# Miniprotein binders against q58433, part 10

Target 1, 377 residues: q58433
Amino acid sequence: MLFMKYEGEIAIGPVHPTMLEPHRLRLFIEDEIIKEAELVIGVNYRGIELIMEGLPPEKISILSEKICGICSHIHVWCNVTVTERGCDIEVPERAEYIRAIVEELERLHSHMLLFGHAFEVLGFETMAFRAFMIREPIMQILGEITGGRAQYSCPIIGGIRPRCNIKESKIPALLERLEKFEENLKKLLERTVNDPMIMSRIKDVGVLDKKTAKKLHALGPTARGSGIHSDMRKMGQVPVYDNFEFEEIVFDDGDVFSRLAVRFYECFESVKIIRQGLKDLPNLDKRIYNPNYELKEFKPIDVYNEAQRGQVYYSYGLDENGRVRQVKIRTPTATNLACMEAILPGHHVSDAELIIASCDPCFTCTDRMIVVKENKI
Key: E = the ipSAE of ESMFold2; O = the ipSAE of OpenDDE; V2 = 0.75 times the mean of E and O plus 0.25 times the DockQ between their complexes.

## First folded at step 3 (miniprotein)

Design t4k
Fold by ESMFold2-Fast, scan of step 3:
Structure t4k (fold): chain B 377 residues (1-377), chain A 83 residues (1-83)
Amino acid sequence: as target 1 above (377 residues)
Amino acid sequence: SPERILLWAQFLIEYAKAILEEARLTGDPRLIREALKLLQEAEDLIEEAEELAERGNPEQAIRKAREIMEQAKELIERARELS
């Protein structure tokens, strides 16, 4: 991010900006101090909800996949789960394990992308390069499982796409690659906490206190960095996660360090989930989809899951003609952007990019960043 | 309605455009195949919308269908140039 002498606008928006209005964050700066931050909310989810209304549930899975390029899998998983619960469709346990494995792989690469961006913002290019290099093997594993890096959504109604099945013969190699990832991640964390220049830039900076986080209904790692337990994987909302031993990571200081630390330690927990999922992958029943499901009318069903940025909520019903009705979609982005708006005032402009990076917004509209002359009344 | 079908077709075209841009940067033939499948689905939806539009309010829907179809054909040509 390059700031000039003028105050700037940071555009945060959807993958398809021509169809949806992007979110924008405007900073008002006086003598290098941020005086105000304004969140301009786009018509993101309302537009998607309207497009989904009246479609058959198989068609909305494709649309769900395209809501976010970084978190596409969770959207499709939530979507198929609404139909599955509404229609009482049995999903093979093996398919549920693979859904969880893919989601944890998405969490890993997303968190690594954030670390790389944060180090770039800090001016530590070598650390940024290390983060991106550590991320690459995870992207390769995702491509191998899903068949393509542009498509991570393996769920279909009743299970997963057949090509996304994980053969037992490939598991030992996957576990070795995962172990190497964990080793490299540990070294990255150690280098980060042992660098006094990095630590001086992230500790006690951008503090979101617990009271403010609760008032703004913070979600995901942003909430957990401020001492709030919020993980849907631990709240009985996603039953497959009950099969895995892992910890909900929470830090109390609410600073940039705490938000990054949550994500570092969540990566170790994701590795534990993936390792357990691969080792205990159901093989007595090798079914990965239910080809004989029947759709039926149902009233709106609530589905929750935990994406890398926080809770994702899907709800809809199915009418007598097999069409989706009363669609509601909520993601953590709007709530976390409100937290950024609350954190930024009072900080030097040189800390703004770091604070923003630690809250993990989606910068799909980076080219919409504008330089605007300061306007103070 | 025809207008709603055309909105869905427009969405698929924009998605295919994004995939083709990634294909241009990476040279990945799998992305080209994915984009072509989406564009073919969009063309089918546009044809369906044109047929439905012949009843009631055809003028507006036919205009949009023509515009979207031209976009789809341009992207298919681009995808084949990349192949």
Scores: ipSAE 0.000, ipTM 0.179, lowest interface PAE 15.8, mean pLDDT 78

Design t4l
Fold by ESMFold2-Fast, scan of step 3:
Structure t4l (fold): chain B 377 residues (1-377), chain A 83 residues (1-83)
Amino acid sequence: as target 1 above (377 residues)
Amino acid sequence: SPEEILRRAQELIDRAKEILEQARETGDPELIDEALLLLEWAEFLIELAEELAEEGNPEQAIRKAREIMEQAKELIERARELS
C-alpha cells in the first residue's frame, strides 16, 4: 500500500552572512490540514556569545550589528548600554533621544515589511506594493541618519557616532516626511479594514489565546495581540522613553487581525515618539558622546529593550582586564516560533503562511517554505 | 583590528580542517556539520574584517581576507564531498 504524506520546512534566522543556523518550522500536513508543527531551534546565539567572550566591549558592537539585518540597531543599543550601566558611564541625553528615534524608525520599516509580506501571502499584490512603497521613505531617512540602509551602527559606548547627530536644520523636512508616511499608513489601514475579502482571511484565523500565550512566554506584538502587556518601553527598562507620550497597543482576540492591528497602531505610536523626539532635540544639550570614561570590572548586568518583534535581552560582565565575560543574549524569535508551533495545528495549509507572517519571524532569514510530498510504503 | 579578526578566522579554518580530516577517517556526519559551522563563522569574520578594512584603505588586510576566504571555500567544497 502507498500512503501520501506532506512535510514542509520553513527556515527562519539571521539575515546576512552569519555563523548561526536558522530556526526551522517543520509542518506535517494530512489532507491539507496541518496536524503538527515542529520547531527546530538552531544555534541560539551560542556562536556569537562564544566570539564575544574575551573581547573588549568596544569591539562587540560590530558583532551585535551582524546578528539581524532588520533589527541591528537594538542589538548595538543593548550592547553599549550593558557597558555604560556596568561602568557608570554618563550618556548625553541627546544621544539617548537619537538612539530612541532610530529604533522607532527601525520599528516602522520592519512593521511595513511584514505588512507587505502579509498582503503578498493574501494574494493582494497592489496592497503589497503599496506597503513596500510606504516603507521606502523610512529606509531613506534611516540611511541619511546612520549612513547605511540595512546594517548600520549608530550607538557607541558613551553616546552616538558624530555622523548620526540630527542637525536642527534637517528637522522640519523630517517632520514633513514623517507626516506623509502617517497619511499613507492611515490609507493603507483603512483600505485593509474596509476590504471584506481581506478581513475574512485574517479575522478569527490563527488564534493564540491569552492562556497559551502566557504559558509559552510570548513576546512583543505577538503577546500584545493576545492581550498581554509586555512592552519594555513602558516598564521602566529604557528610561529615555519616559520623555515621550505614547500608548502601549494591545488587542485581545489573538487572531491574525489582532497581531497585524497591534503593528499598524504601533506604527502610529512610533510616529508620535519620533515627532516628539525631533521637536525636543533643539532644546537639548549639544553633546552626543562622552569620551571621558574608564572601564571597570563588573559582574553581569541585565539590559532589556523593546525591538520590533519583542524584548531583547543582553547580559555580560567585565573582568579585571576589561574583557567581556559570561555573555547571554536572548531575542524574541525563539519564543515567537514556539507560538507559531502552537497556533498552526488544525488549520488548512492555505492559512499557514498568513499565520506565520502575522507572528513576524525574520523573513529576511527565510530561504523559502519547502513542502515535500512523500509516499509511504 | 582587521588583522586580529582575520587571525581568529584563520584559527576557525584550521580547526575546521582538523575536524574534516577526522570526518574522513570516521565517516561521522556530525563532524562534517561541525566543520561547516566553523567555516560559516570564518566567512562571517572575513567579511567583517573586509568592512573594517575599507575604512582607511588597508590593501594588505583586503589581500589577506581574500586568501583566507579562498581557504574557507576550498574546505566547504571538501565538506560537501564528504557528505
Scores: ipSAE 0.000, ipTM 0.151, lowest interface PAE 17.7, mean pLDDT 79

Design t4m
Fold by ESMFold2-Fast, scan of step 3:
Structure t4m (fold): chain B 377 residues (1-377), chain A 83 residues (1-83)
Amino acid sequence: as target 1 above (377 residues)
Amino acid sequence: SPEEILRRAQELIDRAKEILEQARETGDPRLIEIALLLLEFAEMLIEEAEELAERGNPEQAIRKAREIMEQAKELIERARELS
C-alpha cells in the first residue's frame, strides 16, 4: 500500500496489479497464415489517474516516474510542465535544455534496444550484439547525468535536480563519445541495408498504409513509417526544441523497413539535438532551479511531448487547496498496439514477432503478448 | 523571499519525517524513496535561501537554514538505517 499524508489525512492507495498488466495479442492462425489478430489491453492509466487525484503536485512527479521505467523521464517532464504552465512558473533555460538532452539520450538508447531485439528476432546474433554494444555508452552517459540505479528522474517543478546539471568541464568528452556513437550507428545502418537476407525479411513486410494509420490515429515512428507527420517536437508543443536544427524523419512505405529506418535516422537527429544543446550550455545562465514559485488554482492545462514511441499527453488542473484534479494521461502504446491488429492479418506466423518488434511495444511484456490460437473446422 | 523559501523547506522536512515514520511501521521501501526525494528538495531550497540571504540581513536566515539542514541530514541518516 502507498501511504500519503495530505492536510492531516492519510490517503491509502495500493498500486493495483491490474494497472500494470501486460498487453496481449491473440493470433488466429490457419495453415500458418494469420487470419485475425485481437488486441487485449492490459495497462489501465485510469488507475494511475485516480491515485494522482487529490495529491499535491510535488507528489505526483514521484508517481509519474513509476508509469514506465524505460521512458520515465518524459512522464516526469510532462507532469512538471503542467504545473509550471498552470502556475506561470518560470523555468530556467538551462533546465529545459538539460531536460531535452536527457530525453534525446533516452530516445537513442530505446531505439538501439529495439534494433538489438529486431536483429535477435531475425536470427542475426552478431548484429544484435553490435546494436547492444553501441547502446551501452549511451546508457553510461544517462547514468552519469541522472545518477544511475533506481533514482528519480531529472525534472522537478521549477527546474532540474542539482545532480543532473551538466558541468562545462564534461562537455568535450561527451561530444567525443557522441561522435563515436554516430560513427558506430552509421556502420550498423550500412551493414543492415547492404545485407540482402535482412532486407528480404523487412522490406514490403508488415505494411501499414497511410489511410489505415490515420484511421487508427497511429503515433510516433509507427505513424512516421507510414508517411504521417506527427512529431510534437516540430508542432510548437515543446518550445525548447525551437532552439535546435533537426528534421522530422518520415518514410512512406509503411513496412517493417520503414519503421526501422525512421528510428535509425531519428537517432542521427537526436545526436544533432544533443550536440547543439551541449554546445549552447556554457553560454546559458547557470541557474537550474527556480525556488521562487507559488502554486495557484488553475483549470486543466494540456501538455504534449514526443517520447520514443510517440506523443505523450498530460492534463490536469489544481484546485483552491493546492490539489491536482481532473487528471488525464495518454501514451502511444495502446494506439500503436491497435495498429498491429490491422497489420498482422495475411502474414505468415513466422513474421509476427518481427512485425510486433517494429511497432515497439513494451519490451517487459512482449514475450507474454502473443497468444496463438488455431481455428478448427 | 528567503523566509518563504525556508518555510517551504521546513514543510518538506516535516512531511518527510511523517513519511519515514510510516515507512518504519509498514516496511514499504517506496515511502523511503519519497522521503529522500522530499529531503533533496528541502536541501536545494535551503541552499537557494542562503544564496539570496547574502545581500540582505543574512544572519537570521543563515542560522535558520543551518538548523533546517541539520534536520535534513538527520532524516537522511534515518532513511539509510531503514533501507
Scores: ipSAE 0.000, ipTM 0.161, lowest interface PAE 15.6, mean pLDDT 78

Design t4x
Fold by ESMFold2-Fast, scan of step 3:
Structure t4x (fold): chain B 377 residues (1-377), chain A 83 residues (1-83)
Amino acid sequence: as target 1 above (377 residues)
Amino acid sequence: SPEEILRRALELIDRAAEILEQARETGDPRLIWEALFLLYLAADLIEEAELLAERGNPEQAIRKAREIMEQAKELIERARELS
């Protein structure tokens, strides 16, 4: 599963996601109060950047898919966009619409996964079960569109793979399934905010104030939970999103509740984007792929997009031999973990897992906390 | 060419071996995963070179590919033991 063929060519699949070292968090505790938190970053993106150097751009898409199992689509989308912009490759409008629809479906399932995990940490197993059950139909829709669940590549240079095209005949059923998802999501949110035991555990806990969030360059829902407008979909970086009416969700209190609330309301906004995209598809040109492109030399091009956890940045150029050069990749994961490092000091140890969950790190990081019973300061 | 691909694969294997030696000395699991990344990439390149060699046939390139693949597998097993 580490290696696969792409359109008859051997694709390089370097590392299975489960083999990448997880991020680790060390807590230094005195009398049940966290005195210091220390983040250890596990993923080496510079190593990935070095491996991508000298590869043809078609090979990088499969490598990008293997970086993150939860957010694989955004990595592939960013990668193909660098080459497309650098080489002035026309991408059919329909393909860009489907790329956006798939990304919003990934946002939905990722946020639902976080809600399930947060409820598990809180000890509300029934609520966790409800979150996971609400998530399942979204995973089914992703499987139907991409041909695989969560980790199947949809974008290719010049468009999308033919199997990822959304047939007009399937749209009414998809819209009905989205409406049912939205209804269930609303009920989950109402149950959450009306439960005083849940609210007492998440409200005014784990506060990341706006000044600290700005200093740490917080990204995604973590930044937006602290009053920072940071959504790349609203900053002109991803033109296809200009076709959709949706709101950037921002809360000001910076607590666990605010970070979860941003994600709940973002799910409603993602449903609006998907609904609009699906309704527009029948009126778009039927082309989903441009096979008639030419690669050409270009100097590094910056590409930004908004993944579930925040901004993803890709940059590279192409040399005269059609080989990728000067690769730079930035993801929100390390920044979100740095925010946890800043939030945790001063809190009771019983709140640690919940604070960590609300910042949406990789689950391996949450499972690998190291507790040190000493004053490090 | 198959020889050029194999040469690139061998460079990745050599670098991975250096990183694994550092990982053994320091116990740093980040280095283990970096080495595994390089080794799996090298394995893909070796397989590609072997397939190209089979179509165009230099028998020596196929034999070299198999030898380098065994080196990669040995280092992958060593990396797993260190984790």
Scores: ipSAE 0.000, ipTM 0.137, lowest interface PAE 17.3, mean pLDDT 77

## First folded at step 6 (miniprotein)

Design fb1 (at its last look DockQ between E and O 0.32; V2 from the best seeds 0.00; counts 0 for: pae E 8.8 > 1.5)
Fold by ESMFold2, look of step 7:
Structure fb1 (fold): chain B 377 residues (1-377), chain A 80 residues (1-80)
Amino acid sequence: as target 1 above (377 residues)
Amino acid sequence: SKKRIEVTFHGRSPWLLEFAIYLLVDLAREYGAEVEFRIEGDTVHIEIRGISEETVRELIEFAKLIAERLGLEVEVRIED
């Protein structure tokens, strides 16, 4: 979690990053205009990959959960999927549905947090408060399903934790709470797009054109805000999503508005997925775990999934003793930071925090930003 | 009874030392421990307090695994 924090710095010439700090973005400013942005990598995934080497797959889930504090579910889901596919382990359909429902709930609360922060950055405190208020019921639902709001790892190899099984009797209340969330989200969207002051700050600002987005390999809403179809759920990488009717949300202008709009409309699509999943659960077999599996040696295989920030990739194999080998993990963090490097030059410093917010940094991990002045010889 | 341990990592790679801190400190805090750390050049000192004896064994094993995998030297001291 700490390695996902973002901070700015003020420096004269080379600066030594402090240890234990996450990735940082240094801004070089002249006359309040950003001239250059420099990405400083604070943590690399090679260290995580090295630690995971030689561990049993069950232990990898604990480490995977710690990679991202607000997206821990997707990392655990990717991990168990590598082993499940490599060992040909059957996963009950009900477990796959619940994994998807939890992920879409995680997408909702993460997007709402982003909206709240973006409004705070812009100085629209009432709108920020509305976003945080709308978010809270989603976090409560997650806590009820997973047994805790601070930590809600649901997938285990072969299924889901028994605590995470959604009882049929709870479904009507969950659907009602989801409907209320959707109503409030509609109001928030309407207030946003009908406010000329908000729109003037987000439209045509921080443009990432499609060519640059492709060149930098943008992922997630950053890519989809620039006209790129890049959603592992629609690209056949996460088979359970084939059971749900939903749309990939794409906007073409690449501005802050477009990246936020992708997230707003993705929330409505997540509601559709969760509603369909909850309504289908009573008709599914009740089995949530496969206790009859055998770990076996397999060569590395690739698993992809779609976190709220974009593609997550896990790859590893198992040796003859059931130990994880040749671990590779990729998340959209570095490439989305690289997109910020490309976008920020030429903008007024007052837009920097908003542009950064729109490109998917972890705001709960970012405590501060420091502007760095460029000193010329 | 509650225990206190001190873990010291030594190594040339600041990034690997930083990662060792992240892993050990995060796990210790998950167990409810009070944790302090100090970085001095190529050395990191981590003090972990308020842990059960069973948790001590797990944290020591994990610290040694971290050091082995990352090519770091480790020293662990147990205090009451």
Scores: ipSAE 0.012, ipTM 0.428, lowest interface PAE 8.8, mean pLDDT 80
Fold by OpenDDE base, look of step 6:
Order: structure tokens, then C-alpha cells, then sequence
Structure fb1 (fold): chain B 377 residues (1-377), chain A 80 residues (1-80)
């Protein structure tokens, strides 16, 4: 094996080895061109599965919240849904509506965080700042509903926590805040698409063709940016979404622009979902939790939901003692990073960070270490 | 009254210690606690401040669970 002496190695990914998704891309560079990319998959998420094993299902929710700091709600929701389906637990409609509202708020703030980060990578600090400022109202709404900005802790087995109940008296103020958010988002979009410098950096860059995306099992906005329909909300996997009119946003070009555009436009769909949910809430039964359930033994079942990054998967069973068994958790991050690994070769090194960012790896965990090891020959 | 807790993990595996820190520190920060930690060889000291009594119980239970599952030794001190 000819060790091709590459002039440089760049590692892009989360700095902290403690991260649950410590996935890194190693880039091997010659003459400023990426020759090879290597995805190093972090295995720390398996540690959580080990911790969950043999616990009561009520206790594993805390661990699910820790899998991702940006998408804690979707993990908890997906988790409790396994028990609910396995035990035939009725969840009050109001609880499912609030779960969906909180999820779409989670989607909004996560996408705004990505936009801010993408603008930073592009050198557009003023646009980055604007994206972060637009995000703040969403974080405040989440904090008001869930009791915390970082810890949503909204779903529980059989419904939601009492603190997460959206009172009718709060709905007008929430709708006003969403309207202002949507107006600001529209202005940000208009500024972005009308800036030829931004558009030149993201169009026709980091193209993931539909065939490659299918082959590598791209998920969420990464798949949708390559013309693949991939949304668990539209695939009947999350029944509460059948109550809402919204579009699946798909783009065909497979470039950085397309992956960002999917997220921009689906923010408007998330706002539509939240508006519909809030409008219907006053007419729903007031029950937010079903206390009348019994845990029963069941074989591992597959549960899917749609995080901001794509499909989340939870599977486990309960044994005769009501203990969780055979826990499997899958996030979209590794699969989507593998798509970026496949397309990075042949690109200029200056595009690498943006290409990687366009699949939305977990940035709350990524302290950026660009380790440039100059191999001194 | 705001409580302070000190959690000490002990184990020979650096990655297990780091993972234990991550899990506990992340949880504590989500509760709005102030967290400091230091690593001394095979021992990790985590100081968590500004937490409610209810949160203290949750953090202690979680620290014990982490230790049990990761095969670490754990000590917890509660201070007022």
C-alpha cells in the first residue's frame, strides 16, 4: 500500500471526545484539493444504550434527552412512543398536539442555528448575528412552554408534563411572536438569495446526486436536498401530523444551496403547523396525561420520528419485569456525514467546512478544532 | 435553599471518566446549575452549584446510575 504522503490533514468535527455523536471527518489534502475524506464514527451513543438497558422506561427519558443538545425533544418523544405503542397506552390528543408544536419549535431554532453557523463559515458575520437574533424568540417560546431553554422534558409516558400545557390565554401572544418570526425569516431569506456572493459559494458546490444519496441512505433535509422524499411526518409514522396541512420541501440540485433551501422553506411549514396546532388546542379535550396505563411485556418495536436532521429511530422491548431490553437508537447524523464524506473529494479545502455544515452535524457539540497537521517532511 | 453537590468518579479508563463528566455536567447545566470539574489522574471531581433540593436528588441518582453502568466508583457530597 503506497502511503500517499498527503501534504496536510484536516480533522473537522466535535472537539470533545465525550460527545454522544463525536463523528469527525478527516480530510487529506494535496495542493489545496481534498483527495480523500474519512468519516470517523464516534461510538459514545452506544454507551447510552448500555445505560438504558434493564432500566424502567420512565428512567430512560432522562438519558434520551442527553443524546443531542439541540434535538432533545424528538429523542424523548420517540422514546416514550415505543412504550406507548408497546403497551397500547392511549395518549390524549392535546398531549400529541403539544408534542408536535414543541417539535416544530425545536426544528425552527435548530435551523436558525444552522443558518447562523453557515453565515459564519461564509464570512457573513452580520447575517450570522441576524440569524441568531431571529432564533431567540423561538428559544423564549420553548422556554415558556417547557420550563427551560435547553431541557424540553415535555413528553412523558402517557402524555406531557403539566408545566408544558399551553393555556388558551397564551395562544394570542404565541401567534404574534410566530408572525414576527416569520416576517424576519422572510427578510433573511430575501437578503440571502439576492446576495450573489453568498449564492456563488453555495450553488453547484458539494453536490450530492440523487443516486448517491439513495445509495448512502441520506435522511431528512440532506435527502430532501437531493430530490428524495424523506419525512416521517408525511409517511404516516407520526399520526398527529395528519391533523396538519403542510408541504414536504424537496429540492433536486443536491448542492449546499439545496440543503440550506430545504431548511429555509420548511421553517415556514413549521410555522404553519404550529399555527394550526395552536388554533385547534382550545377545542381539544383538556386531558394532557393518561395516568391509567399498565406496563406490559412486549418484543422490540420500531418507532420513527422526523428530527430537524432527519429520521430518528428508537427500538426496545419490555421484559416481564417492565425493564427496557435490546435498546437501539439511530440518529441521521452518521448517515448524512457519510454522504458528505463521499462528495468532499475533488473540492477545494476552503469549501469543506461549508459542505460539512450543510448536512447539519450537531454544532452544540462541535467546538471546531481544525487541526492542521503540517507533515514536516 | 440552593444546594451544592460534589460528585467524584473514579476509574482507570479515561474515556469512561470523560463520558461520565459529559453526561452529568450536561444534565446539571440543563437545570441551570453552575458546574466546575477537574480531572486528577483516574479521578474526576465535579462541583455543581445553585441547584434545588429536587434537582439534587435527580443528579445524585443519575450520577449513581452512570457509575453503576460504566463500572466507575462514585462518591457524592451534599453541601448547603
Amino acid sequence: as target 1 above (377 residues)
Amino acid sequence: SKKRIEVTFHGRSPWLLEFAIYLLVDLAREYGAEVEFRIEGDTVHIEIRGISEETVRELIEFAKLIAERLGLEVEVRIED
Scores: ipSAE 0.039, ipTM 0.516, lowest interface PAE 3.7, mean pLDDT 85
ESMFold2, look of step 6: ipSAE 0.000; ipTM 0.139
ESMFold2 (binder alone), look of step 6: mean pLDDT 84; pTM 0.826
ESMFold2 (binder alone), look of step 7: mean pLDDT 85; pTM 0.829
OpenDDE base, look of step 7: ipSAE 0.039; ipTM 0.523

Design fb2 (at its last look DockQ between E and O 0.06; V2 from the best seeds 0.00; counts 0 for: pae O 10.0 > 1.5, pTM O .664 < .8, SAP 76.037 > 70, placed apart)
Fold by OpenDDE base, look of step 6:
Structure fb2 (fold): chain B 377 residues (1-377), chain A 80 residues (1-80)
Amino acid sequence: as target 1 above (377 residues)
Amino acid sequence: SKKRIEVTFHGTSPEQLERAIWLLVFLAYLYGAEVEFRIEGDTVHIEIRGISEETVRWLIELAKRIAEELGLEVEVRIED
């Protein structure tokens, strides 16, 4: 067996312990070209499933919220939705609207965080700083609505927490902040697409063709960047979104640019959704929580939603004692990283970080690439 | 760095204690820690290696929060 002496191994992946999915890519490099990439799948999600097993459904929601800082809301929302569907619990329309508004705010701040990180990787520190500054108003809105910047605790079984109720008197100020956000985002987009140095680094780089994306089951913006329609909000999986007019953003080229562009343009759609939601809220019933529900036994039910990274999946049943059984959680990160693993070989090592970043692996936990130059003596 | 963690669970049934211990050990393993533990009554002595102090502190805080949500009273001491 010819041990190809790879000149270097680069481990790229999230280092922070708060990640649900501490997936890493190992890159084997020869003459600055990636020869092989290996995805190391983190097992944290399986551990969470094991911890959740046999708990009351209220407690598993609390667990899910505490595990991921960036996507805490979508995990909680999926958890409560399983119980709600399994027990035939009516959720007030106002509560579902607020759940959607908070989700789209979570999407916005997550995409802005990715843009900031992508600009850092590109060496455009001023653009990175601008992206982070544009993100801050969204974090403030989330804080005002939910009482927290990372752990919102908004959904509960049967509705939302009372503190998360959006008062009509706050709507004008929220709309004004969204308008300012949208204007700033437009300016950031214009600057990005008109910079030939940025565009040269992201166009025709890290191409995931549609066939490969389908084969590897790409999800969310990673799939949509390769010309695949993949949005649970449009597929009738999250009924509250049927109240909103918005477009699914799809690009065909499958490169880093396309994956970033999907996220840029869907930010405007998220703003549209939030505006529509806020406009309708005053006309909805004031009820935000259904206290009149009973937990009942049910077999595992599949629940899908569309996180910022793509499709999330929750499934569990309740036993006769009201305990969660057969918990399954799937997040889009492993699948999307597997797509990056497939396309990385043949690229220059200097493009690796950007290619990986373009699928938005959870960055709350991506500390810096550790380049381990193993001098194999 | 080796950290010693003393976790005391108050007011627990044996089943609750076992579950809390399992949770702590499991969380540590999820983060790639080497874990040795000893149970002394309601107190769990945990030796944890292979992870940063910051990660250890985070795991402890998470364990506390989970224990609290389970209706368990917990005391945690970290020894260097």
Scores: ipSAE 0.005, ipTM 0.325, lowest interface PAE 10.0, mean pLDDT 82
Fold by ESMFold2, look of step 6:
Structure fb2 (fold): chain B 377 residues (1-377), chain A 80 residues (1-80)
Amino acid sequence: as target 1 above (377 residues)
Amino acid sequence: SKKRIEVTFHGTSPEQLERAIWLLVFLAYLYGAEVEFRIEGDTVHIEIRGISEETVRWLIELAKRIAEELGLEVEVRIED
C-alpha cells in the first residue's frame, strides 16, 4: 500500500468528558492529511433515561442538573417544563423572565469559554487571556444570582428558587456590568476580524456545506454557520422569548469563521435579551413560584429549548402515581461531532483540533469525583 | 445504617461491561457512595459502600435494569 496510516489522539482543551457520553477521538493520517476520523462512538442517553424511569419529577430535575456542568440550567429548565406543561402548571411571568436571563448569561459564558479555547488552539495566548477575563464578570453575576458557579440553574417546578429572584435595587449595577461586557466584546471581535493571522486560520477552513449539514442534522450554531435556521427560541418552542427583540444569527459559508461568528453575534443578542429582561422585571408581578400546583397523569410531551450548542430535547409522561415514564433526552453534541467527523477528511492535521472545537462539543467535568480502582494484572 | 453491596456483571462485550461500570459507578457516587471495581476478563466486580438502606434497594434494582438492557448477567450480594 502506497499510503501510511496511523492513530493519534487530540487534546480537547480544558473540558472533561461528559457524564453521559464517553468521547473517543481518532484520526487516521497520511502525509499530514486526514483520511478518516472517528469522533463519535455509540453511546447515547439510554442509560440515564433508564435511571430516570419511575422517579418523581423532582428527582429527575436533580439528575438533569448533573448531566452537563457548563449547561446545567438549560437541562433543568427543559425538565421542569415537561412537568409544567403536562400538569397544566401556571408559571409566573417573572419566573419565566429570570429563567431566560440566567440562560442567556449561561450562553454568554459558554461562548466566551469557546472563544478562549479557540485562541489557545491557534496559539494566540494573549487573546485567549482576554476572552477569559471578559468571561469572568459573567460567571460572577451567575454566582450572585444563583449561589453557585457550577450548579447555577434556577428553575424548580412551578417557578424559580427564591434565592434566584433578582432584586430591583441590583438592576442598575447589573446593567452597567453588562454594558462593560458588551464594550469588551466589541473590542475582542474587532481585534479578531482585523488580524490576518487569525483570519487565515479560520476563514475557508473546515467547511460544512448546507447539504451535508442538513443530511447529518446539524444543530445550533453549527447549523446556523451553514445557512440553516435552527433556533428553538424563534420557532415558538420557548414562549418567554416572544417578549424580547432579538435576531437569529445565520452565516452561509459553513467554515470555522462562520461557526465562531454566529457565536460572537449571538453574544450581542444575548446582551440585548438580558438588558430587556432586566428593564422589564420591575414592572412584572412579584410572584416567582406557584405553590398551588398538583401533579397529574399525562402522556409523554415533547419539550425543546436552545442551549448554547443547539437544540435540547426532553420528553416524558407521568403515571397515575406521579412517576416519570418513557424518558427521552437528546442534545446536539453527538450530531454536531458527526458533522465534524464527516468534513475532517482532506484537511491538514494541524487544523483538526480547531475544526472539532468549532462545533463546541460538550466535555464538562462533574461536581463530584468518581472513585475508580483497578487491579494491574 | 450504612450498607455495602457487591455487584458482579458477567458479559461477552468489553464495551457493554464498560457502559455498565459507568452507569452504576456514577449513580452510586451521586448518592454519596464509595465505589471500587475490578475487571477480570469477561467479569467486572463493583463494590459499593457507605449507602443507606433506602439506597440499597434502588441500586439493586438499577443493577438488574442495567444487566437486562445490556444483555449481561448480574449477581448482587448485600453485606454489612
Scores: ipSAE 0.010, ipTM 0.369, lowest interface PAE 9.7, mean pLDDT 79
ESMFold2 (binder alone), look of step 6: mean pLDDT 80; pTM 0.776

